# VH-VL binders against ABC transporter G family member 3 (ABCG3), part 34

Target 1, 243 residues: ABC transporter G family member 3 (ABCG3), of Arabidopsis thaliana (Mouse-ear cress) (q9zuu9r114to356)
Amino acid sequence: IAWKDLTVTMKGKRKYSDKVVKSSNGYAFPGTMTVIMGPAKSGKSTLLRALAGRLPPSAKMYGEVFVNGSKSHMPYGSYGFVERETQLIGSLTVREFLYYSALLQLPGFLFQKRSVVEDAIQAMSLSDYANKLIGGHCYMKGLRSGERRRVSIARELVMRPHILFIDEPLYHLDSVSALLMMVTLKKLASMGCTLVFTIYQSSTEVFGLFDRICLLSNGNTLFFGETLACLQHFSNAGFPCPI
Short names: E, the ipSAE of ESMFold2; O, the ipSAE of OpenDDE; V2, 0.75 times the mean of E and O plus 0.25 times the DockQ between their complexes.

## First folded at step 19 (VH-VL; framework fv_tiragolumab)

Design t108 (from t100 with light chain L102F; at its last look DockQ between E and O 0.81; V2 from the best seeds 0.00; counts 0 for: pae E 4.0 > 2)
Fold by ESMFold2, look of step 19:
Parts: C-alpha cells; sequence; structure tokens
Structure t108 (fold): chain C 243 residues (1-243), chain A 126 residues (1-126), chain B 113 residues (1-113)
C-alpha cells in the first residue's frame, strides 16, 4: 500500500475547509509493521481510516491511495480494520465467538472454518484463553484488556486479510501487556500480514519493534521512514527523536 | 515431496467390510495444514468424495451423505497412515478408490487435492 | 450440492492445435470478498490418479506447462490447451471447492484427431 499527497477534510459547521490530514505521503511494505505516531488531534486515526477506505460521510479525501501499485479502493474482506473499542459478546467463549464469525462470513468446508479459527487463536497467543468466556457480566469475570484486544484482532483475522489496520492497539495497556501485544503483532507480520496501526506513545522496547514510522503533528507528516532512519534523522539535528 | 501409498484387498464380497490403508511420506497425518481424504471413481458415480479426517486441536471426520453410516476414516499417527472402512458393501460400491491430501492454505482458507495415492480397484462380487 | 457440468464429453484435436474445454457450475463459485473463483482442473491419464493442473480457476500448479491455461468466472469456466501435445491425451475434470461436498465435472476426454 502507498499514499501520495493525501489530504482529508472534515465536514463540520464550516463545510470542508478544515484539513485534518495535510498532504501526507508514505507506504507500507508487505509483511511489515508501519506505525502512525503522534499526539491527540494529530490526524492519526483519520489517516488510518483514509488508507482503509473507512472515512465517515462527513469527510472528504483528496490525493491517491495505491494498493500493489494500483489506484483502487480495497474490497471488503481483503483487509481488516480493528477499532479502538470493539464490542465483544461476553457470553461466548473466545473459540465460540471466532467460530460463529467464521460460520457467518466464510464459504467452504467446516475443516477450513475450524482451521481459520484455530490459526487465529494461535497467531494472537490466545490458546490458554480459547475455552474461557470473554466476559463483561457483573457476575462473571472476563478477559483482561490485553486479551480482549487480541480477540478483536483475531476476529478480523478470520477474514484472512493481507493488510490489517489497527487503531491504537496499546490503548490502556500496562507495559507488560503492551510489550506482549507488540511482540505478537511483530510475529503476525512475519507470517505475511501487513500491519498499519496508530500509537500515541511508545517505550524504548516497543519502539525497537517497528519497521517504519510515520510521525504526525497537526495533520502534517514530520517524518516518514525506517525506524533506524528516524533515530538518525533527529540525532543529526541534535535532538532526541520526538516519539 | 509428499507421497501417498495405498494398500488393501481388491476383492470384497457383498455385505462385508471394505478396508483400505493409505501410508503417508513427506508429511504427517496430524499436519495442521492438511485433511486426508478418500475419493472413489466408478462409471455410475464418476469421481465422488467420500470423506476426510484431520487434526485441529482434536481429530475430526466429515463424511459424504451417500455413505454416511457405513463409512469410517481413522488416522494412525504411530504408523503415519489413515484408513477407510466401508461397511455392508454392494456391487454398486465397485470402484477405484484413491486417497488424497487436501491442501490447506491459511491466507485463502480453501483447499484443493494436490497429492493422490496410486488407486486401488476394489471389486464387490460373490 | 453444486452440480458441475462439462462440454464437450469428448474432443478430438490435431497435434499442435488448440483444445478448449468448458465447465459450468450450478451456483457461482466466486467468493467476492476474496475475488477468487474456487475452481480447479485435473488431468487424468489412463491407469493414473487425477493430477492437479489449475486452481483458483486460472493459476497453474508448479510444473504444469504454459500451454495449459484457465479462464472464466462465476459459473462459466474454460480450460485451454494452446498447442496439443501427444502426452496431453487424457480426461480433464473441473472441480469446485467452494462448498461442501467437493464435486467434480463428468470429465472431457481429449484425443488426437
Amino acid sequence: as target 1 above (243 residues)
Amino acid sequence: EVQLQQSGPGLVKPSQTLSLTCAISGDSVSSNSAAWNWIRQSPSRGLEWLGYTYYRSKWYNDYAVSVKGRITINPDTSKNQFSLQLNSVTPEDTAVFYCARLTYDFWSGYSYFDYWGQGTLVTVSS
Amino acid sequence: DIVMTQSPDSLAVSLGERATINCKSSQSVLYSSYNKNYLAWYQQKPGQPPNLLIYWASTRESGVPDRFSGSGSGTDFTLTISSLQAEDVAVYYCQQYYSSPFTFGPGTKVEIK
């Protein structure tokens, strides 16, 4: 996937005059993790949604998005999109939730549907939780936020996307859960899934796992490039990397 | 390279049980990327899928409706084989029987038969 | 069950000429979310098991000569042998893997004229 001169405006009380993303450029290679970083209101989630073709009706996109060199929107099912908050069905086990998703979404044989579910469970390190209730009832304990986030990602893996967009995968995770999530996502990328996600802030350990970084501020792309190049760029200027 | 080698008798009397075995080399019967099938070929039915066995957290079987209730497919992990048992055979069951590997592709999620056994002609007659 | 049909039942073609085999399914085998046709073609020579030629309607299996090509979408599919060789004398089957159970076409016998 690549984007070129991508601009997004929001329809508000002032029509489409307010730019949220301003002439952004970038790309993501197959099987890599590309991170969109920036503070609140930097345009991270808007850029992510623009790349995925998920902009709300109140937004307009200008510029170009290329998928494998073609200017084309991505068909439903060729990509996955994980919202910051996904409602899960707490009365189901993890396996049940994923299995019913596979039954509703996929054609084919039960062998294939079961295989997809088991592979998604394994890919997201959910094996120990597969037969546990997702939870959310006041009388039943449920999964912690890290496990719930992994279930949300696993649900999207049932569609077997080549590209997975994730809005704030580390949101409200403690440092141990955040590291586990990033290691899990790096492993997923190495299996052939292209990942593009947003992050507000990262630790030194988490930062080292990224392949490519897009830094945003107030809709502007401050840097786009490989992780090492990001460190070198700001080091040459005499400042620590602002991420 | 994956190879499938069939064995079993070629003549079975009516009402008896047909038994065939398929030995696997170059892959495991418990592979998480494959299902192990039996398919028969006859003039009256053409190529007909009979059923498969596969391992995903536990062993599963699915059988064609036309033979359900008469068919059993069993894996043998110690010998890396899987077997076909077809009960109460009639002359209509006369066919060339093939074992075949059904490929599982994670990203597409769907499968085709890529490796076949050599075939065993089984004749049902008195 | 998805019924597969083929035409013609038998085809005689001169060496070096083009052979064309048609396959129809009773239901679409296109999964539009993946934009993939769940159709395969097999070659079966006398005394041998079927061998996979083509999957996804148009993708050649490794080791299959370039003269074999597949086309079509939805319910209508075609296998083409661009320049028939003596070793191509066989029965050709289409097969859907979109829905259980797996079903095969009745076969098309290709012979040298």
Scores: ipSAE 0.306, ipTM 0.630, lowest interface PAE 4.0, mean pLDDT 79
Fold by OpenDDE, look of step 19:
Structure t108 (fold): chain C 243 residues (1-243), chain A 126 residues (1-126), chain B 113 residues (1-113)
Amino acid sequence: as target 1 above (243 residues)
Amino acid sequence: EVQLQQSGPGLVKPSQTLSLTCAISGDSVSSNSAAWNWIRQSPSRGLEWLGYTYYRSKWYNDYAVSVKGRITINPDTSKNQFSLQLNSVTPEDTAVFYCARLTYDFWSGYSYFDYWGQGTLVTVSS
Amino acid sequence: DIVMTQSPDSLAVSLGERATINCKSSQSVLYSSYNKNYLAWYQQKPGQPPNLLIYWASTRESGVPDRFSGSGSGTDFTLTISSLQAEDVAVYYCQQYYSSPFTFGPGTKVEIK
């Protein structure tokens, strides 16, 4: 996926400008992790939605998004998108929840549908939680935030997306859970899935797992490139890397 | 290389039970990337899927509606084989029976019968 | 159940000539999300089990000669042998794996004229 001179405007979202994303350029190679990083209100979520073709009707997008060299009209199922906050069915186990999704969306025998569910569970490191109730927002009675987030991602994996967009996968995660999430996602990438996600900030250890970084600030792209190049870029300028 | 070797009697009397075995080499009956199937072929009914067994955290079986209630497919992990039992056979059950592997791959999504046994003609006759 | 049909029932073709076999499904076997047709072609020679030739309607299995090709989408599919060889004498079956149960076509017998 690649985007060129991408500009997104949303009325009423900014005090001085309706432009939420300003002339952003970037790309993500297959089987890699590209992170869009930035502070709150930087436009990172908007950029992610723009790339996924999931902007709200009130938004206007300028520029171009390319998938495999062609202007993007990604059909349903070709990509996955995980919202920052997703609704799960607390009364179901992780396996049941994913299984229903598979039954409704996938063709073939039950063999294939069950297999996809099991592989998704494994891919998201949810094996120990497969038979556990998802539960509500009470962490003592249900899954923790990290597991819940991984379940949300697993739901999208049932469709075997080649590109997976994730809005803030590390939101409200502790350092250990965050690292686990990134390691899990890194494994997905190694299997050929292209990952594009947003992050507010990360530890040095997590940062090292990214292949490319898009740094946003107030809608402006401060940097785009390889992770290592980011450090060099800011170092050469006499500034610490804003990570 | 995956190979399926079938064995069992080729003659069964009406109302008796047809029994066949399929030995697997080059793969495991408990593979998480395959299901193990029985398919029969006759001039009257053509190629007909009968059912399969597979392991995903536990064992599963699915059977064709046409033979439900009469068919059992069982895995044997100790011998790395799976079997077919078809009860209360009639002359209409006469066919060449094949065991076959149904592939599975998560990311590609492909799933087809890629390896077959040699086939066993089973004749139902008094 | 999805019913598969084939035409013709039998086909006699001279060596080196093109053989064309048609297959129809009673329902579409196109999975729109992946833009893939859940359709396979098998070759069966006398005394042998079916051998997979093509899957996803047009993808050749490893080892299958280039003279074999599959085309079509939705409900109508075609297997083409561009230049029939002596070893290609067999019965050819289409099979859908879109919906349970998986079902096969009745087969098309290909012979040398």
Scores: ipSAE 0.873, ipTM 0.952, lowest interface PAE 0.5, mean pLDDT 94
ESMFold2 (binder alone), look of step 19: mean pLDDT 91; pTM 0.932

Design t109 (from t100 with heavy chain Y115H; at its last look DockQ between E and O 0.59; V2 from the best seeds 0.00; counts 0 for: pae E 5.3 > 2)
Fold by OpenDDE, look of step 19:
Structure t109 (fold): chain C 243 residues (1-243), chain A 126 residues (1-126), chain B 113 residues (1-113)
Amino acid sequence: as target 1 above (243 residues)
Amino acid sequence: EVQLQQSGPGLVKPSQTLSLTCAISGDSVSSNSAAWNWIRQSPSRGLEWLGYTYYRSKWYNDYAVSVKGRITINPDTSKNQFSLQLNSVTPEDTAVFYCARLTYDFWSGYSYFDHWGQGTLVTVSS
Amino acid sequence: DIVMTQSPDSLAVSLGERATINCKSSQSVLYSSYNKNYLAWYQQKPGQPPNLLIYWASTRESGVPDRFSGSGSGTDFTLTISSLQAEDVAVYYCQQYYSSPLTFGPGTKVEIK
């Protein structure tokens, strides 16, 4: 996926002239992790939605998004999108939840549907939680935020997306859970899935797992490129890396 | 290389139980990327899928409606094989029986029969 | 159940000539989300089990000669042998794996004219 001179404006509560994303350029290679980083209201979520073709009706997008070198709309199932906050069915186990998703969305035999579910569970490191109730925030025995987030991602994996967009996968995660998430996603990428996600900030260890970084501030792209090049870019400018 | 080797009697009397075994080499009966199937072929009914067994955290079996209630497919992990039992056979059950591996791949989503046993003609006759 | 049909029942073709076999499914076997047809073609020679030739309607299995090709989408599919060889004498079956139960076509016998 690649985007060129991408500009997003929001209508409604925001002035028409209010550009949320300003002339952003970037790309993500297959089987790699590209992170869109920036502070709150930097436009990172908007950029992610723009790339996924999931902007709200109140938004207007300018510029171009390319998939596999062509201006094509990504059909349903070709990509996954995980919202920052997703609704899970707390009364179901992780396996049951994913299984119902598979039953409703996938063709094939039960063999295939069950296989997809198990592989998704494995891919998201949820094996130990497969038979556990998802629960809710009020359930003491429910899944923690990290596991819940991984379940949300697993639900999208049932569709075998080639590109997976994730809005703030590290939201409200502690350092250990965050690292686990990134390691899990890194493995997912190594299997050929292209990952594009947003992050507010990360530890040095997590940062090192990214292949490319798009750094946003107030809608402006401050940097786009390889992770290692980010440090060099700011160093050469006489500034420490803002990450 | 994956190979399937079938064994079992080729003659069964009416109302008796047809029993066949398929030995697997080059793969595991508990593979998480395969299902192990029985298929039969006759001039009257053509190629007919009967059912399969597979392991995904636990063992599962799915059977064709046409033989439900009479069919059992069991895995044997110790011998790395799986078997077919078809009860209460009639002459209409006469066919060449094949065991076959049904492949699975998560990302590609493909699932087809890529390896077959040699086939066993089973004749139901008094 | 998805019912598979084939035409013709038998086909006699001269060596080196094109052989065309048609397969039809009673329901679409196209999964729109993946843009993939859940259809396979098999070749069966006397005394042997079916051998996979094509999957996803048009993808050749490893080792299958390039003279074999699959085409079609939805409910109508075609297996083509561009230049029939002596070793291609066999019965050819289409098979859907879109829904349970797995179902096969009745087969098309290909012979040398």
Scores: ipSAE 0.831, ipTM 0.920, lowest interface PAE 0.5, mean pLDDT 93
Fold by ESMFold2, look of step 19:
Structure t109 (fold): chain C 243 residues (1-243), chain A 126 residues (1-126), chain B 113 residues (1-113)
Amino acid sequence: as target 1 above (243 residues)
Amino acid sequence: EVQLQQSGPGLVKPSQTLSLTCAISGDSVSSNSAAWNWIRQSPSRGLEWLGYTYYRSKWYNDYAVSVKGRITINPDTSKNQFSLQLNSVTPEDTAVFYCARLTYDFWSGYSYFDHWGQGTLVTVSS
Amino acid sequence: DIVMTQSPDSLAVSLGERATINCKSSQSVLYSSYNKNYLAWYQQKPGQPPNLLIYWASTRESGVPDRFSGSGSGTDFTLTISSLQAEDVAVYYCQQYYSSPLTFGPGTKVEIK
């Protein structure tokens, strides 16, 4: 996936004039992790949604998005998008939730739906939780936030997308859980999945796992490139890396 | 290199149970990379998939509708084999039976048959 | 069930000439998420089990001569033998692995004229 001169405006008074993303350029190679980083209101979620074709009606996109070298919108079912907050069904076990997702979404692969579910469980390190209730409904105690986040990502993996967009995969995770999530996502990328996701801030350990970084501030791309090049870029300017 | 070796009787009387075994070398019956199948071939029906067994966190089976209720496919991890049992056979079940390995990967799932056993002609006649 | 058909039922071709085998499925076997056709071709010589020849409609299995090629998409597929050899005398089957049950074509017998 690549983007060129990508600008997103939000509906203002009588016109689309409020620029949220300003002339952004970047790309993600197949099977790599590309991170969009920045503080709150930097435009990172808007950029993620623009790349995925998920902008709200109040937003307008200018510029170009390329998939495998062609200008096209991604068709339904060819990619996964994980929202920051995903509604889970607490009365189901993890396995049941994923299986019903597969049943509804994968026509034609009926005999494989059970194996797809087991693969998603394994890929997101959910084996110990697979037969546990998700919980959190009707006075039920359930999964912790880390496990719930992994279930929400696993649900999208059931579709076996080649490209997975994740809005804040580390949201509300402690540093150990965040590192485990990133290691898990790195392994997923090595299996051939292209990952593009947003992150507020990262530790030095998590930062080292990223392949490419798109650093945003107030809609502007401050840096785009390889992780090592990011460190060298700010070192050459005589300042510590801002992340 | 994966090889499949079949064994079992070639003559079965009507109403009895046919039983075949497929020994696996170069892979494991519990492998995450494969599913283990039985397929039969006759002049009247051609090649017909009968069912499979595979391991993903637990054992799963699936069977073709044409033989559901009569068929059982069981893995044996200690001998690295899997078996076919087909109950209440009739002369219409006469066929060459093959065991076969169905390939697997995360993105495409279970796909095509890359390795086949040598085949066993089973005749149902009294 | 996805019904697979093949044509012709039998084909006689002179050595060194092109042989063409057609396969049709009753439903599309193209999965758009992966942009792949879930179709395989097998060769079965007399007295032997089927052997994998082509998968994903057009990808040759390791060790298969480049005179064998697969083409087509969706519901219509073709196996081509560009220069028939004596060892190519066999029955050729197409097979879909898009959905359960896994189904095979009725076969096409290829013979030397």
Scores: ipSAE 0.203, ipTM 0.660, lowest interface PAE 5.3, mean pLDDT 80
ESMFold2 (binder alone), look of step 19: mean pLDDT 91; pTM 0.937

## First folded at step 21 (VH-VL; framework fv_tiragolumab)

Design t110 (from t108 with heavy chain S111E Y115H; at its last look DockQ between E and O 0.03; V2 from the best seeds 0.00; counts 0 for: pae E 3.2 > 2, placed apart)
Fold by OpenDDE, look of step 21:
Structure t110 (fold): chain C 243 residues (1-243), chain A 126 residues (1-126), chain B 113 residues (1-113)
Amino acid sequence: as target 1 above (243 residues)
Amino acid sequence: EVQLQQSGPGLVKPSQTLSLTCAISGDSVSSNSAAWNWIRQSPSRGLEWLGYTYYRSKWYNDYAVSVKGRITINPDTSKNQFSLQLNSVTPEDTAVFYCARLTYDFWSGYEYFDHWGQGTLVTVSS
Amino acid sequence: DIVMTQSPDSLAVSLGERATINCKSSQSVLYSSYNKNYLAWYQQKPGQPPNLLIYWASTRESGVPDRFSGSGSGTDFTLTISSLQAEDVAVYYCQQYYSSPFTFGPGTKVEIK
């Protein structure tokens, strides 16, 4: 996936300007992790949605998004999108929840649906939780926030997308859970899934797992490139770490 | 009408590779509603599923553990056929081999093996 | 893996009489969402591939005589030939296609007494 001169405007979103994303350029290679990082209201979620073709009707997008070198709409099932806040069914086990998702979204043989569910469970390191009830928002009786987030991601993996967009996978996760999430996603990328996700902030350890980074601030792209290059860029400017 | 026509040698020497082909007519090897299977039958092992291949935006395969590591099922879209390759055969691999279609219907949801090849006896002997 | 068993191994029945073949699976082949059992029955005659008789445990394939019927759910299934005909002499197999690997029963040979 690649984007050129991408600008997104949303009426009423900002006090002084309707431009939420301003002339952003970037790309993500297959099987890699590209992170869109920035503070709150930086436009990172909007950029993510723009890339995924999931902007709200009130938004206008300018520029171009290319998938596999062509300006085309991504077909159903080719990509996944995980919202920051997702609704799970607490009364179901992880496996059951994913299975129902497969039933609703995937046509085909029963064995196929079962297979993709198991793959998703494995991919998101949910094997130990496969038969556990998801539970409600009271984590005392159900899955913790990290596991819940991984379940949300696993739901999208049922479709075996080539590209997975995730809005703030580390949202409200502790440092340990965050690291586990990123390691899990890194493994997923290594298996060929292209990952593009947004992050508010990260630890140095997590930062090192990214292949490329797009830094946003007030809609402007401050940097785009390899993670190492980012560190060098800011180091040269007198900033040892942008994190 | 869907038809499966098998072809290949009926005699293979030990340690060699067994190769069979199943030509498909009336359907596509890349059909989104089909999985293409190989099954063998012998007096000692009965009917034994060996594996399948199917296309869903990409090709998928699965093989029986008993033959895993020795078996390859390959589709050929250009000829609308799929093949079986079984390496390092022994006399224990002697059997009648069948290709078969597993069909899925989106609207009714039915699944079953609805078409079989005529079968090919393959004897492993020196 | 789901292991399939059948009983009896062989069955001799007089013409016009009922033949009953049992099949068991080591695990349930019932898909609860559809309330369907992923079990098939095949008839095989010498020199021929297996011929599908019943799928989803109780649904007859098109063209199959009504004297053939399948019943059961979960792990226990039965194929019944209500009135055995001469052309029914064959080996009958049950098969599960609930999960890979797909597995077959050992077969039941039906003969005329």
Scores: ipSAE 0.378, ipTM 0.726, lowest interface PAE 1.5, mean pLDDT 92
Fold by ESMFold2, look of step 21:
Structure t110 (fold): chain C 243 residues (1-243), chain A 126 residues (1-126), chain B 113 residues (1-113)
Amino acid sequence: as target 1 above (243 residues)
Amino acid sequence: EVQLQQSGPGLVKPSQTLSLTCAISGDSVSSNSAAWNWIRQSPSRGLEWLGYTYYRSKWYNDYAVSVKGRITINPDTSKNQFSLQLNSVTPEDTAVFYCARLTYDFWSGYEYFDHWGQGTLVTVSS
Amino acid sequence: DIVMTQSPDSLAVSLGERATINCKSSQSVLYSSYNKNYLAWYQQKPGQPPNLLIYWASTRESGVPDRFSGSGSGTDFTLTISSLQAEDVAVYYCQQYYSSPFTFGPGTKVEIK
């Protein structure tokens, strides 16, 4: 995926800013992790949605988005998008939740649908939780935030996406759960899934797992490049690092 | 190299049960990436998929509606084989029967019959 | 069930000439989300089981000569042999794997004229 001169404006009541993303450029290679980093209101979620073709009706996009070298005119086919908050069905086990998602969304035969579910469970390190109730709906003890986040991502994997967009995969996770999530996502990328996701902030340990960084502030792209180049760039310029 | 070897009688009397076996080499009948199928071929109907068996956490079967109620496909893990039983056969069931492997891979989308048995002509006549 | 039809029933073609086989499905086998047609082509030589040539309507299986090509989308599909060879004498079947049950076309017999 690549983007060039991407600008997004939000129309509406005067309570919203005019330009949320300002002339952004970047790309993500197959099988890599590309992160969009920035503080709150930097435009990172808006950029993510623009790349995925998921902008709300109140937004206008200018510039170009390319997928596999072709200009994209609308979202189709084999991408996934994981929202920051996903409503799960707590009365189902993890396996059941994913299986019903496959039954509703995929064509074909039960062999394919069941196989996709089992592979998604393994990819997100959910094997130990597969037969447990998701919970959190009533008095039932539910999965922790980390496992729930993994289930949300696994649900999108059922669609067999080659590109997966994730809004804040580390949201509300403690430091141990956040590290485990990033290790899991790194393994997922190595299996052939192209990952593009947003992160509010990152520890030094997690930062080293990213392949490319798009650093945003106030809608502007401050840096785009490989992780090591980012560290060297800001160190050479005298700016604080790591980010 | 995956190979499928069929065995079973070539002549069956009407109203009785047709029974065939397919032995697997180079793969496991319990493989998580394969489903094991029976397909028949006759001059009047051409190629016709009958059903499959596969293992994903447990054993599953799915059968074509045209033969559902008469067909059973069973795995045998100890012999690395799977079988076909077709009850209450008529002369219209006369065909060459093939076993076949259906493969699955998450990212490639591989879902077609890549390996076939040699075929067994089964004649249903009195 | 998705009914598959083929035309012609048989085809006689001179060596080195082009052979064209058509396949129609009673329903679309295109899954728009993947932008893929769930259609395969098989070759069956006398006394042998079917052998896979093409999957996803146009993707050639490994080891299949370049003279075999598949095209089409939705309900209409074509297998083309650009320069017929003696070893290409066979019956050719299309097959859908979009919806249960798997169904095959009736076959097209290709002969040397």
Scores: ipSAE 0.389, ipTM 0.686, lowest interface PAE 3.2, mean pLDDT 80
ESMFold2 (binder alone), look of step 21: mean pLDDT 92; pTM 0.931

